# Designs tried in a protein design chat: VH-VL binders against q0atu2. Part 255

Target 1, 119 residues: q0atu2
Amino acid sequence: MLDKKARIRTSREYRNVFEKGKRLSGRFLIIYYVENALDNNRFGFITNKKIGMAVIRNRIKRQLRAIVREYQGQVKNKHDIVLVARAGIGKSSFEGMEKDYIAIMKKAGLFARNANKID
Below, E stands for the ipSAE of ESMFold2; O stands for the ipSAE of OpenDDE; V2 stands for 0.75 times the mean of E and O plus 0.25 times the DockQ between their complexes.

## First folded at step 11 (VH-VL)

Design z53 (framework fv_daclizumab; at its last look DockQ between E and O 0.81; V2 from the best seeds 0.78)
Fold by OpenDDE, second read of step 12:
Structure z53 (fold): chain C 119 residues (1-119), chain A 119 residues (1-119), chain B 106 residues (1-106)
Amino acid sequence: as target 1 above (119 residues)
Amino acid sequence: QVQLVQSGAEVKKPGSSVKVSCKASGYTFTSNYMHWVRQAPGQGLEWIGYINPSTGYTRYNQKFKDKATITADESTNTAYMELSSLRSEDTAVYYCARTDEWYGDMDVWGQGTLVTVSS
Amino acid sequence: DIQMTQSPSTLSASVGDRVTITCSASSSIGYMHWYQQKPGKAPKLLIYDASYLESGVPARFSGSGSGTEFTLTISSLQPDDFATYYCQQYDSYPLTFGQGTKVEVK
């Protein structure tokens, strides 16, 4: 799991990202991102009922957390980033989700310049 | 049952103001954004703006930034839209509609409020 | 602003017909929604996120598309389907609608 300090945990924190941050849409994900005043990144995850039943939502959330953890060290610091699962994400493979995450994060310019694991 | 009930039709003189209300019921008022959309007679739909009732955060169509003011009252589960400096071109049916923050599908609409501006 | 252009503006069809409405965006967009509106009534959500059927909407309605081209299809037009249909993007602000497509009796 992500470290506590790497998590968006409060409603206020989520609202701040949604209201003050930028929004970009991928195939399976929407990301909201905003700079924070910390030295670390924080990640939030939204899986609503439109993507499926609780079992599906929990699976998706677990998969997204895994993806975020995998690339966490390559993300530019000082950002709060919320991943919102789109309705179609339930039809996606893990690899598809990962590909979408990478694509949308690149589009957002959130990967560090020295990151070389991003294909 | 989830529903939005708007105030009744208004007839106003040019230069005056009008405040339309939208009362929500059947769901947690602060859980959804409230949008306002207008439709001139025989015309299409035009987005005015929205409010997050939980925070009061608003976003406007630039076209209506000086025309519409959107507010919300949590205590009464009511959203408001005030139109100022009314002109004949402001004659339209005005709708409130709820949506979530990220998908933006307006799944519940008010019945509409006709605002007629005439000398 | 992202302009949404529907085609056609008016469509005459008969009960049982397959009806297709196109919505073109001036730039690539993420979310596209479709609404149905009947005279004197508020719009009704039909399709959200391009291809997902809103609860309670008949299965004869479907949506597809991505990027700049989207379509709403009615597989077999029913009497209750004569109305005006609007597409709407939720990719960027301001939110914008297509000009509408009126489906009328042939």
Scores: ipSAE 0.770, ipTM 0.923, lowest interface PAE 0.8, mean pLDDT 95
Fold by ESMFold2, look of step 13:
Structure z53 (fold): chain C 119 residues (1-119), chain A 119 residues (1-119), chain B 106 residues (1-106)
Amino acid sequence: as target 1 above (119 residues)
Amino acid sequence: QVQLVQSGAEVKKPGSSVKVSCKASGYTFTSNYMHWVRQAPGQGLEWIGYINPSTGYTRYNQKFKDKATITADESTNTAYMELSSLRSEDTAVYYCARTDEWYGDMDVWGQGTLVTVSS
Amino acid sequence: DIQMTQSPSTLSASVGDRVTITCSASSSIGYMHWYQQKPGKAPKLLIYDASYLESGVPARFSGSGSGTEFTLTISSLQPDDFATYYCQQYDSYPLTFGQGTKVEVK
């Protein structure tokens, strides 16, 4: 993500989402989400060493940022949302991650009614 | 190497309190949450709660809300759990265990502290 | 609360046996782990996220399952594997463990 306002930046901000937020598990992702006091959404991304080496983890984060960016306009405002990559994500396709993200965000009720489309 | 070392066994009378310590070494103490888990004699494992050691934020299993108080001291890399108003059914081994909050696997455990409540 | 129920509670087996332990959740869960506990010792993480082996865990251990049903398998039981095994969900609070499955010498 390019926009600094749409990023969760500090450990404190991340842990606020973990401590105060709701959690949902998908196939390749887990999300945590909580209402914020801002006018906009913020997104964070978590990987760990169990997923793979740094090159693999950086690739996964880049792919997830691209997915979030594509659907960002459909997300209800005023939420902090953390995407946690599960151990199996390194073998997923971009399409697989994208489908998982859409499914989780719908289950969480975070997509705006007018913006939800799946073919 | 990463390890958690707990304080020694305690024998307490009903109505008293006990404070169990869990000293961390081999990692950055504030990089992980610390959990407490109990195991009554011949029984399974029960989750008590966790602490964010950087802020002191805690979450408790409702069952233990009025029984346990979890704290942490960054200066000594030590987490504590105090049990109040001890009763015979509080007799158990109490473990500390660290987690990566996002993944929740308890990858390092203390050796356990036996608390015996006897009149 | 999500209840985790293990089956069997106790299992008698011999070295070389294939051992299967089942963990059933009272509602669908997406994230769970397995632990091994030997007598007088703390639990030890074996399998994370249902099917991934923790570092240093022998390949004879495997995990599978999703939703409400999860299985831990030991393909060829070794003397070191006589222990109690616990599943644990990490989906909702309070975190809950199965009641344990004790694997004993037959």
Scores: ipSAE 0.785, ipTM 0.909, lowest interface PAE 1.0, mean pLDDT 92
Fold by ESMFold2-Fast, scan of step 11:
Structure z53 (fold): chain C 119 residues (1-119), chain A 119 residues (1-119), chain B 106 residues (1-106)
Amino acid sequence: as target 1 above (119 residues)
Amino acid sequence: QVQLVQSGAEVKKPGSSVKVSCKASGYTFTSNYMHWVRQAPGQGLEWIGYINPSTGYTRYNQKFKDKATITADESTNTAYMELSSLRSEDTAVYYCARTDEWYGDMDVWGQGTLVTVSS
Amino acid sequence: DIQMTQSPSTLSASVGDRVTITCSASSSIGYMHWYQQKPGKAPKLLIYDASYLESGVPARFSGSGSGTEFTLTISSLQPDDFATYYCQQYDSYPLTFGQGTKVEVK
């Protein structure tokens, strides 16, 4: 379950991550990330018209939230992270999105040390 | 129709400043970022920086950090770029271009403003 | 800074030809776009995210690639396509463009 406390909710908060954060691109996802002054991580999700129609965008957003929720415990504390779906994500499988997410988070140094041993 | 209209050509002396305007129409000015790009005669494109018109937040190419100042006036839907301490090397066509915030693709461009720096 | 290098710098072609332009990044990048510029005009977005056609761009244009090597292809060159083409990375700041590839009449 991705709690309300773990979500980026306002346009102002999203833009703070975009403007001040670091960027890393994967195959289907781009992440923007910045350290926060809170006691928890927060996640945001961006799907726009380039992905496809609303039905596709809504499905992708639900699947990304499920992936983030599954791996939430492995993310280093005190970060705001925004996931931006790339145009090609609509052609990906759930497993493909999951693998891309893991790869990006590891490359960004956002997964806790030895996260690979958990699974 | 989405359109960016720039101010006219300028001829300036070395050491002076120039301020180029870019008036937006046909879309919500504060919903997109505005970039500035220059092109010296017979040369390629060089990124200067961007502004978020809704907040005034700016990001610059380090090369232009002490030379360019980008501003926006939300009441007139106009972005500005001021160049200080002009040198002959600053002779170029200067473009404004809007971007989809997260994708960074410059989908609409102004017509360009030729700035000539000569004695 | 990430350097974008295009090949060739100039290309002579005839109407109906298949034209291929390459763009090489100095390090692996995740995100890039292609622009077309005609003499005296502003650049026009052609392809975003390496392979997706911008709305209104003819289907003869296509893009492919990942990592450090990207390609723009024009399947059957038309008179309107004689222009300079630029690649641009959006992986890190500062944003950088290739030096351009001029497609001219043979």
Scores: ipSAE 0.473, ipTM 0.850, lowest interface PAE 2.8, mean pLDDT 89
ESMFold2 (binder alone), look of step 13: mean pLDDT 93; pTM 0.954
OpenDDE, look of step 13: ipSAE 0.769; ipTM 0.924

Design z54 (framework fv_daclizumab)
Fold by ESMFold2-Fast, scan of step 11:
Structure z54 (fold): chain C 119 residues (1-119), chain A 119 residues (1-119), chain B 106 residues (1-106)
Amino acid sequence: as target 1 above (119 residues)
Amino acid sequence: QVQLVQSGAEVKKPGSSVKVSCKASGYTFTSNYMHWVRQAPGQGLEWIGYINPSTGYTRYNQKFKDKATITADESTNTAYMELSSLRSEDTAVYYCARTDEWYGFMDVWGQGTLVTVSS
Amino acid sequence: DIQMTQSPSTLSASVGDRVTITCSASSSIGYMHWYQQKPGKAPKLLIYDASYLESGVPARFSGSGSGTEFTLTISSLQPDDFATYYCQQYDSYPLTFGQGTKVEVK
C-alpha cells in the first residue's frame, strides 16, 4: 500500500496531471507526469471498464501499487505521476507490468539510473 | 441513455460569428471532457479542441486558437463553441464528442451542426 | 503534427469480401482508435487502443498494429459496413485523423 502522501487523491489533482503533464505510452501502461511543488512523489492509478470487470480492475490497481512501491526509491523526487492501464493489461503477467513500468519510467527520465542506459 | 444533442443548422454571413451548443444528458457532465471536431463537405475529420467542463480548462488545435472559443455551463450541462470572423472555408458540420480523457476515444457524438457561410 | 495517412482512400468491395484498411503515422505512436461514419451521420467508435472492439461492434471487425503501421480488417463484409473509416492518434496534440477510407459497393 502506498503512504497517503504518495497518492494523488482528488479529481482536481488528477486533472492537473492530465492537463499540464507530459505523456508516454508503453506496452500496457500510459504515464502522465508533471513536476509538483512538494518534495515527494505522488502516484495515481486509472482503470476503466474496458479493461474488464471490477475484480480484474481492482487486482490491476493493487498490482500497480505494489510495483510503484517496490521502485519508489528510484523515482526522481517532485513528480506527480498517473499510471493509466491500457485495455490489454488484463492479459499481462505481474512481471510484464513491472517490466513495462521500468521501461516507461526510464524513457521518461524519471529513474535515477536512466542516464546509464542512454549511452 | 447517454446523449449529446446539438443546436440546429446555421447560415451566416462572412465576418459574422456563430455559437453552437451541445447539451449532454444521461451521464455526469463534469466527469468527461468535451471535444469539438469539424468536417467540411466531402472532407475528413479535423480536431478543434476540448474543454474540461468541471474547471473550464481548454486546449486548442493551434490552427483554431484565433477562430474557436469553447465554453461550458455545468448548470445546464451544455458545452458551446463559438466561431468568429467566419469565412467560406469555415463551412462544415461541427460535432461535439465526449471523451474518456485518459484514453482519448470519443465514445459518444452529437448529431452534428451544419454551419454554412454564405454571402 | 503527427500525420495519419490511410490506404486506400477508396475501395470497392462485395458482400462477403475481406477488407483491409491501413493507417500510417508520420512518427511512432503508442495509442490510436478507429471510427466508422455512414453518410449523414456522426462518426461511431469502432475499435479503441488499436485492437479492442467497442461494445456492440460485430466480431468481423478487428484491428492490429503498433508504432507507425495500423490495420483495420473486416473479415466478411456485410451491407451495413459500406461506410467511411477513420483512424485517429491519441499520442500527442493536436489530435489528428487519417483522411478516411471509403468502402463502397463494387
Scores: ipSAE 0.672, ipTM 0.887, lowest interface PAE 1.5, mean pLDDT 90
Fold by OpenDDE, second read of step 12:
Structure z54 (fold): chain C 119 residues (1-119), chain A 119 residues (1-119), chain B 106 residues (1-106)
Amino acid sequence: as target 1 above (119 residues)
Amino acid sequence: QVQLVQSGAEVKKPGSSVKVSCKASGYTFTSNYMHWVRQAPGQGLEWIGYINPSTGYTRYNQKFKDKATITADESTNTAYMELSSLRSEDTAVYYCARTDEWYGFMDVWGQGTLVTVSS
Amino acid sequence: DIQMTQSPSTLSASVGDRVTITCSASSSIGYMHWYQQKPGKAPKLLIYDASYLESGVPARFSGSGSGTEFTLTISSLQPDDFATYYCQQYDSYPLTFGQGTKVEVK
């Protein structure tokens, strides 16, 4: 699991990202991202009931956390990033989610210059 | 049952102001954003803005920034939209509509309020 | 602003017909929704996020598309389906709607 300090936890923190951040849409994910005043990145995860039952939503969150954890060391520092799961994500494979995440993060320019992971 | 009930039709003189209300029931008022949309006679839909009732945060269409003021009262589960300096071009049916914070689909609509501006 | 252009503006069809409405966005969008509106009534959500059917909406309605091109399809038009349909984007502000497509009786 993501380190506690690497997680967006409060409603206020989520609102800040939503209200002040930029957004990009992928196939399965929407990301909201904004610079923070910290030395670390924080990640938030949003799932809607439209995705499916709680079991499905929890599975999606677990998968997204795994993806974020895998690449967190390559993400530019000082960002709050919220991942919003789109309705179709429940039909996606883990690999599909990962690919979408990478694509969106690249498009957002959020990967560090020295990042070397590929799709 | 989730529903939005708007105030009745208004007939106003040019230069006057009107305040339309939208009372929510059947759900937690502060859990959703409230949008306002207008529709001139025989025309399409035009987004005015929204409010987050929990925080009072508003976002406006630039076109209506000087025309509409959106507020909310948690104690009465009511959202308001005030239109100022009314002109004949402001004649339209005005709708309130509920949406979630992330997807942005308007799943519940008020019945609409006709505002007629005529000398 | 993102402009949403629907085609056609007016569509004459008969009960049982397959009806297709297109919505073109001036820029690539992530979230796109479809609404149905009948005269004197508020719009009703039909499709959310391009292809997902709102609860209570008949299965004859479907949506597809991505990027800049989206479609709403009615597989077999029913009497209750004669109305005006609007697409709407929630990708960037200001939120914008298509100009509408009126589906009327042939």
Scores: ipSAE 0.507, ipTM 0.868, lowest interface PAE 1.3, mean pLDDT 93

Design z55 (framework fv_daclizumab)
Fold by ESMFold2-Fast, scan of step 11:
Structure z55 (fold): chain C 119 residues (1-119), chain A 119 residues (1-119), chain B 106 residues (1-106)
Amino acid sequence: as target 1 above (119 residues)
Amino acid sequence: QVQLVQSGAEVKKPGSSVKVSCKASGYTFTSNYMHWVRQAPGQGLEWIGYINPSTGYTRYNQKFKDKATITADESTNTAYMELSSLRSEDTAVYYCARTDEWYGHMDVWGQGTLVTVSS
Amino acid sequence: DIQMTQSPSTLSASVGDRVTITCSASSSIGYMHWYQQKPGKAPKLLIYDASYLESGVPARFSGSGSGTEFTLTISSLQPDDFATYYCQQYDSYPLTFGQGTKVEVK
């Protein structure tokens, strides 16, 4: 479950990310992201009717939240990030969504570099 | 039905201004962004800018920043675009079109307003 | 600005032909759309997100591509398809359109 503090909740907050943020597209996801003035990251999730029926959209949101939760410790602090599901996401596996998320976050420079463990 | 209805054709003299309206119906006006696009006779499409009707936030193509002013009136569900200091090269059909914020596809368009700038 | 270049600018075709229109972006883009415009009318959304048909669009239309190269295909041209087609990127501002491809009767 994502902490309440880690969620973008209001239309105003979503629109701030859309209007002021940077944008990057992956295979199944688009992210909008902007640095915030808080002490933590916040995430938002957008699914359009073009993805499918409410049951499918709710499944996608649930899966994306699980992916974000799993990797939240690797995200650079003080960002508001909105994940927008592309139309093709319904054809993706969970693993496909996860790989796309990791790739787009790395491309955005939002993931911390992995430490090179020598010994 | 979702519909955008624009004001009628205008014939203007060089140096004057014109204000085109775009009346929205059949959807929640503040839930979508409104874009303006022009098309000179026999030419392609050129993006002018957009407005978020719920906040009044605007974004312009830098080419039009000194030319176009986009506004919205939530009480009448109407978007406006004013063009100042008209020149003959501003002769074009001007379209309003909505997007659903996150996906940026213009799924509903107004019928267009022809603005002719001549002596 | 991202430049969208369409090829060809004009295409003469007959009913039943397979028609292919190409759109090239000056830099890699993740999100683009195709529109159809008939004379005297506003553009109509045809394909969104490079490959997905807008509701009500006939199955003979398809889109493909990624990165810098995108293609719109009409598998079997119908009389109603003689129109001008535009690609549009939504990757960065300003939003830009291709110059258009006019599909006209041969």
Scores: ipSAE 0.136, ipTM 0.765, lowest interface PAE 5.3, mean pLDDT 88

Design z56 (framework fv_daclizumab)
Fold by OpenDDE, second read of step 12:
Structure z56 (fold): chain C 119 residues (1-119), chain A 119 residues (1-119), chain B 106 residues (1-106)
Amino acid sequence: as target 1 above (119 residues)
Amino acid sequence: QVQLVQSGAEVKKPGSSVKVSCKASGYTFTSNYMHWVRQAPGQGLEWIGYINPSTGYTRYNQKFKDKATITADESTNTAYMELSSLRSEDTAVYYCARTDEWYGWMDVWGQGTLVTVSS
Amino acid sequence: DIQMTQSPSTLSASVGDRVTITCSASSSIGYMHWYQQKPGKAPKLLIYDASYLESGVPARFSGSGSGTEFTLTISSLQPDDFATYYCQQYDSYPLTFGQGTKVEVK
């Protein structure tokens, strides 16, 4: 599980990322990202009913948190990043989600220069 | 039932201003962004801008930055769009449309408001 | 700005026909949505996120595509389907629509 300090927790924080951040779309994910004034990154996760039932949505969130946790040490610091699940993510494998996350984060240039686990 | 109800048709002189309203019902007004879209007679759809009713944050199409002003009143669940310095080219049907905060499809539309600009 | 170009602009078809409308984006996009509009009415959402059917929309409607090429397909055209269809991208600002495809009676 992500540390509390690594989580976007308030609606205001989410809105800030959406309104002021950049947006990139992957196959299964949309990411919104903006620089923050902290020394750490914060991650948020968004799903809606079009993804599926609550059980599915919760599973997706758990999987995304696991992916983010796995690679968080390789992400450039001082960013708030919100992952929005696209409709097709419910049919995706964990590996598929992971690949999409890596791809979109690379495209966004959010991985640190010394990142080693993203090839 | 979720619906958007717009104000009635307007006939205006060149150089004047018009303010179109869009009243929302059937859902939490502040939970969605409200977009405005223009459609000139016999033409396609053109995005004007949107407002986040919860914060008042707006984003405009650069083409309309000096033409349209979008506002919202939470107390009445109503979004507004004011058009200034009206010209004949501004003659069009103007629609309000709801989107999810994080996604990008417009799932609910107002019935449209015809604004006719003629001398 | 991302330009959306639909093809064809006008399509004449008969009831029962398979109809395909294409939408080409000037740049690669992740999001594509499709709307139906009838004369004097507001647009209606048909397909969201390229291939997902909006609630209440008949199953004869489908969408596909990725990158710069997207398609809307009506497997068997019904009388209620004669209308103008628009694609729309929400990948970058400003949001843009295709010029529309009018599906009319042959």
Scores: ipSAE 0.412, ipTM 0.844, lowest interface PAE 1.5, mean pLDDT 93
Fold by ESMFold2-Fast, scan of step 11:
Structure z56 (fold): chain C 119 residues (1-119), chain A 119 residues (1-119), chain B 106 residues (1-106)
Amino acid sequence: as target 1 above (119 residues)
Amino acid sequence: QVQLVQSGAEVKKPGSSVKVSCKASGYTFTSNYMHWVRQAPGQGLEWIGYINPSTGYTRYNQKFKDKATITADESTNTAYMELSSLRSEDTAVYYCARTDEWYGWMDVWGQGTLVTVSS
Amino acid sequence: DIQMTQSPSTLSASVGDRVTITCSASSSIGYMHWYQQKPGKAPKLLIYDASYLESGVPARFSGSGSGTEFTLTISSLQPDDFATYYCQQYDSYPLTFGQGTKVEVK
């Protein structure tokens, strides 16, 4: 479970990320992200009925929160980030979601990149 | 049932303005964004812009920035689009369409309003 | 702006034919949808997220593709399928549609 202050909670806050943020699509996820004026990151999670039954959507949200929590320390501070589950996510493994999350966050410049080798 | 009902056909003179309405029913009006799309006779679809009905926030296709004004009235569950300084090239069927903003699919459309600009 | 180009612009087909329509984006996109429009009617969402059928859409319709090339296939054309089909990108603003592909009777 993510700390209370690390969660986007209101519809207004979610839509601020949508309206002001940047967008990047991965295989199973779309992220919307924007810098915030806080001292911490906040995360939101969006699913749609087209993904599947409530039990599937709840599992996906739980798994995405677990992934976000696991990698929290690697995310650049002061961002609001919304993870949107694509229709195909229901067929993904946990590991597949995790890899997609890491790839998207790196491409967005929100994770640290690999250091160059220096001889 | 979810439906969007638009106002009737309009015949306008060049230089005038027209305001098209789109009344929503069967869902929570503020839970979805409303888009406007036009189709000139014998032509394809062209995106005009959208509105967040809960806040009035709008985004426009730059081509229509000075032509179209999109508004929404929460008390009547009605979205509006006003076209100003009408010219013959504004002759088209204008559609409103509901979307889930995170996914951008337009799953419910109004029946269309034909606006004819004649000399 | 991302340009969406459909091919062909018009195709003539007979009931029972396999029909394939392509949609090419001017740059790589991550997200797109397909719509069907019959004469005098509003467009109808047909396929979302490139490959998923909207509720009520017959299984003869399918979509595939990623990046810059997307396809819509009708495996066995029915009389109800003579219509114009549009692709739409939801990757960046402004939102853009393809010019349309009209499927007409041969």
Scores: ipSAE 0.854, ipTM 0.922, lowest interface PAE 0.6, mean pLDDT 92

Design z57 (framework fv_daclizumab)
Fold by ESMFold2-Fast, scan of step 11:
Structure z57 (fold): chain C 119 residues (1-119), chain A 119 residues (1-119), chain B 106 residues (1-106)
Amino acid sequence: as target 1 above (119 residues)
Amino acid sequence: QVQLVQSGAEVKKPGSSVKVSCKASGYTFTSNYMHWVRQAPGQGLEWIGYINPSTGYTRYNQKFKDKATITADESTNTAYMELSSLRSEDTAVYYCARTDEWYGSMDVWGQGTLVTVSS
Amino acid sequence: DIQMTQSPSTLSASVGDRVTITCSASSSIGYMHWYQQKPGKAPKLLIYDASYLESGVPARFSGSGSGTEFTLTISSLQPDDFATYYCQQYDSYPLTFGQGTKVEVK
């Protein structure tokens, strides 16, 4: 579970990331990301009906939040990041989603390249 | 070879405007933010703002709000900074600089453009 | 705004000296970088993320620190190192630089 201040909450905040941010696509995930002027990172999560039934969408959301929470310490400070689940993510394992997240975040330059220097 | 090449020196009268260009080569122009920094003669570095060339989103130092306008043209890989209502205290060398994708360091700089505002 | 304060503002040194420049942030920061500037030239990145040496920069340059206190060290000063050095925070907007430290010949 992410703390309240680490979550993107409103439609306006989501729209700002979509309009102002960069976009990168992975196998199961798309991220939209932009620098912010806050003292923390904020994350948003979007799953649409093309993924599957509500039970599948809710499982995916829980698993993505768990992955994001686990890797919070490796994310470059001061970013708003929205994760959009692609069609096909419902067939992925937890491990598959985790690998895709790490790959995309590294490609975006949002994970520290080397040591955990500033923590 | 990654390179940023800026337009030549300008001499302007108080109250006029100036537009400085910064042409990027050797990398994907839309993959990195482009920043503008100025340096008055014998003084330190002062951050003006940045543009995300992939979206056109800009962020400004509050001090330069309503004075600086930053734009980008993806078709020519060129960023621009326009300063309006020039005053003698705007006399400075103006630099463009890209940031790296991992840490936000300004790893490549233009050669600088001297803007002189004569009274 | 986060204020970056360098110490000293000016230092005189000889070739072969160990030179230390400090940078203090007015609040804890996550990312900061060091730049070198020679007269008439654009700044050049030396150290990114407080401690990582930029490609092509000599190994005599090193950086350390976290939170509010950061240090740039030149282990054995060379003639090419007489320049002005700037720290910069990349933690919050507006981005801010230290006032600069001029390393000049003794």
Scores: ipSAE 0.006, ipTM 0.554, lowest interface PAE 15.1, mean pLDDT 85

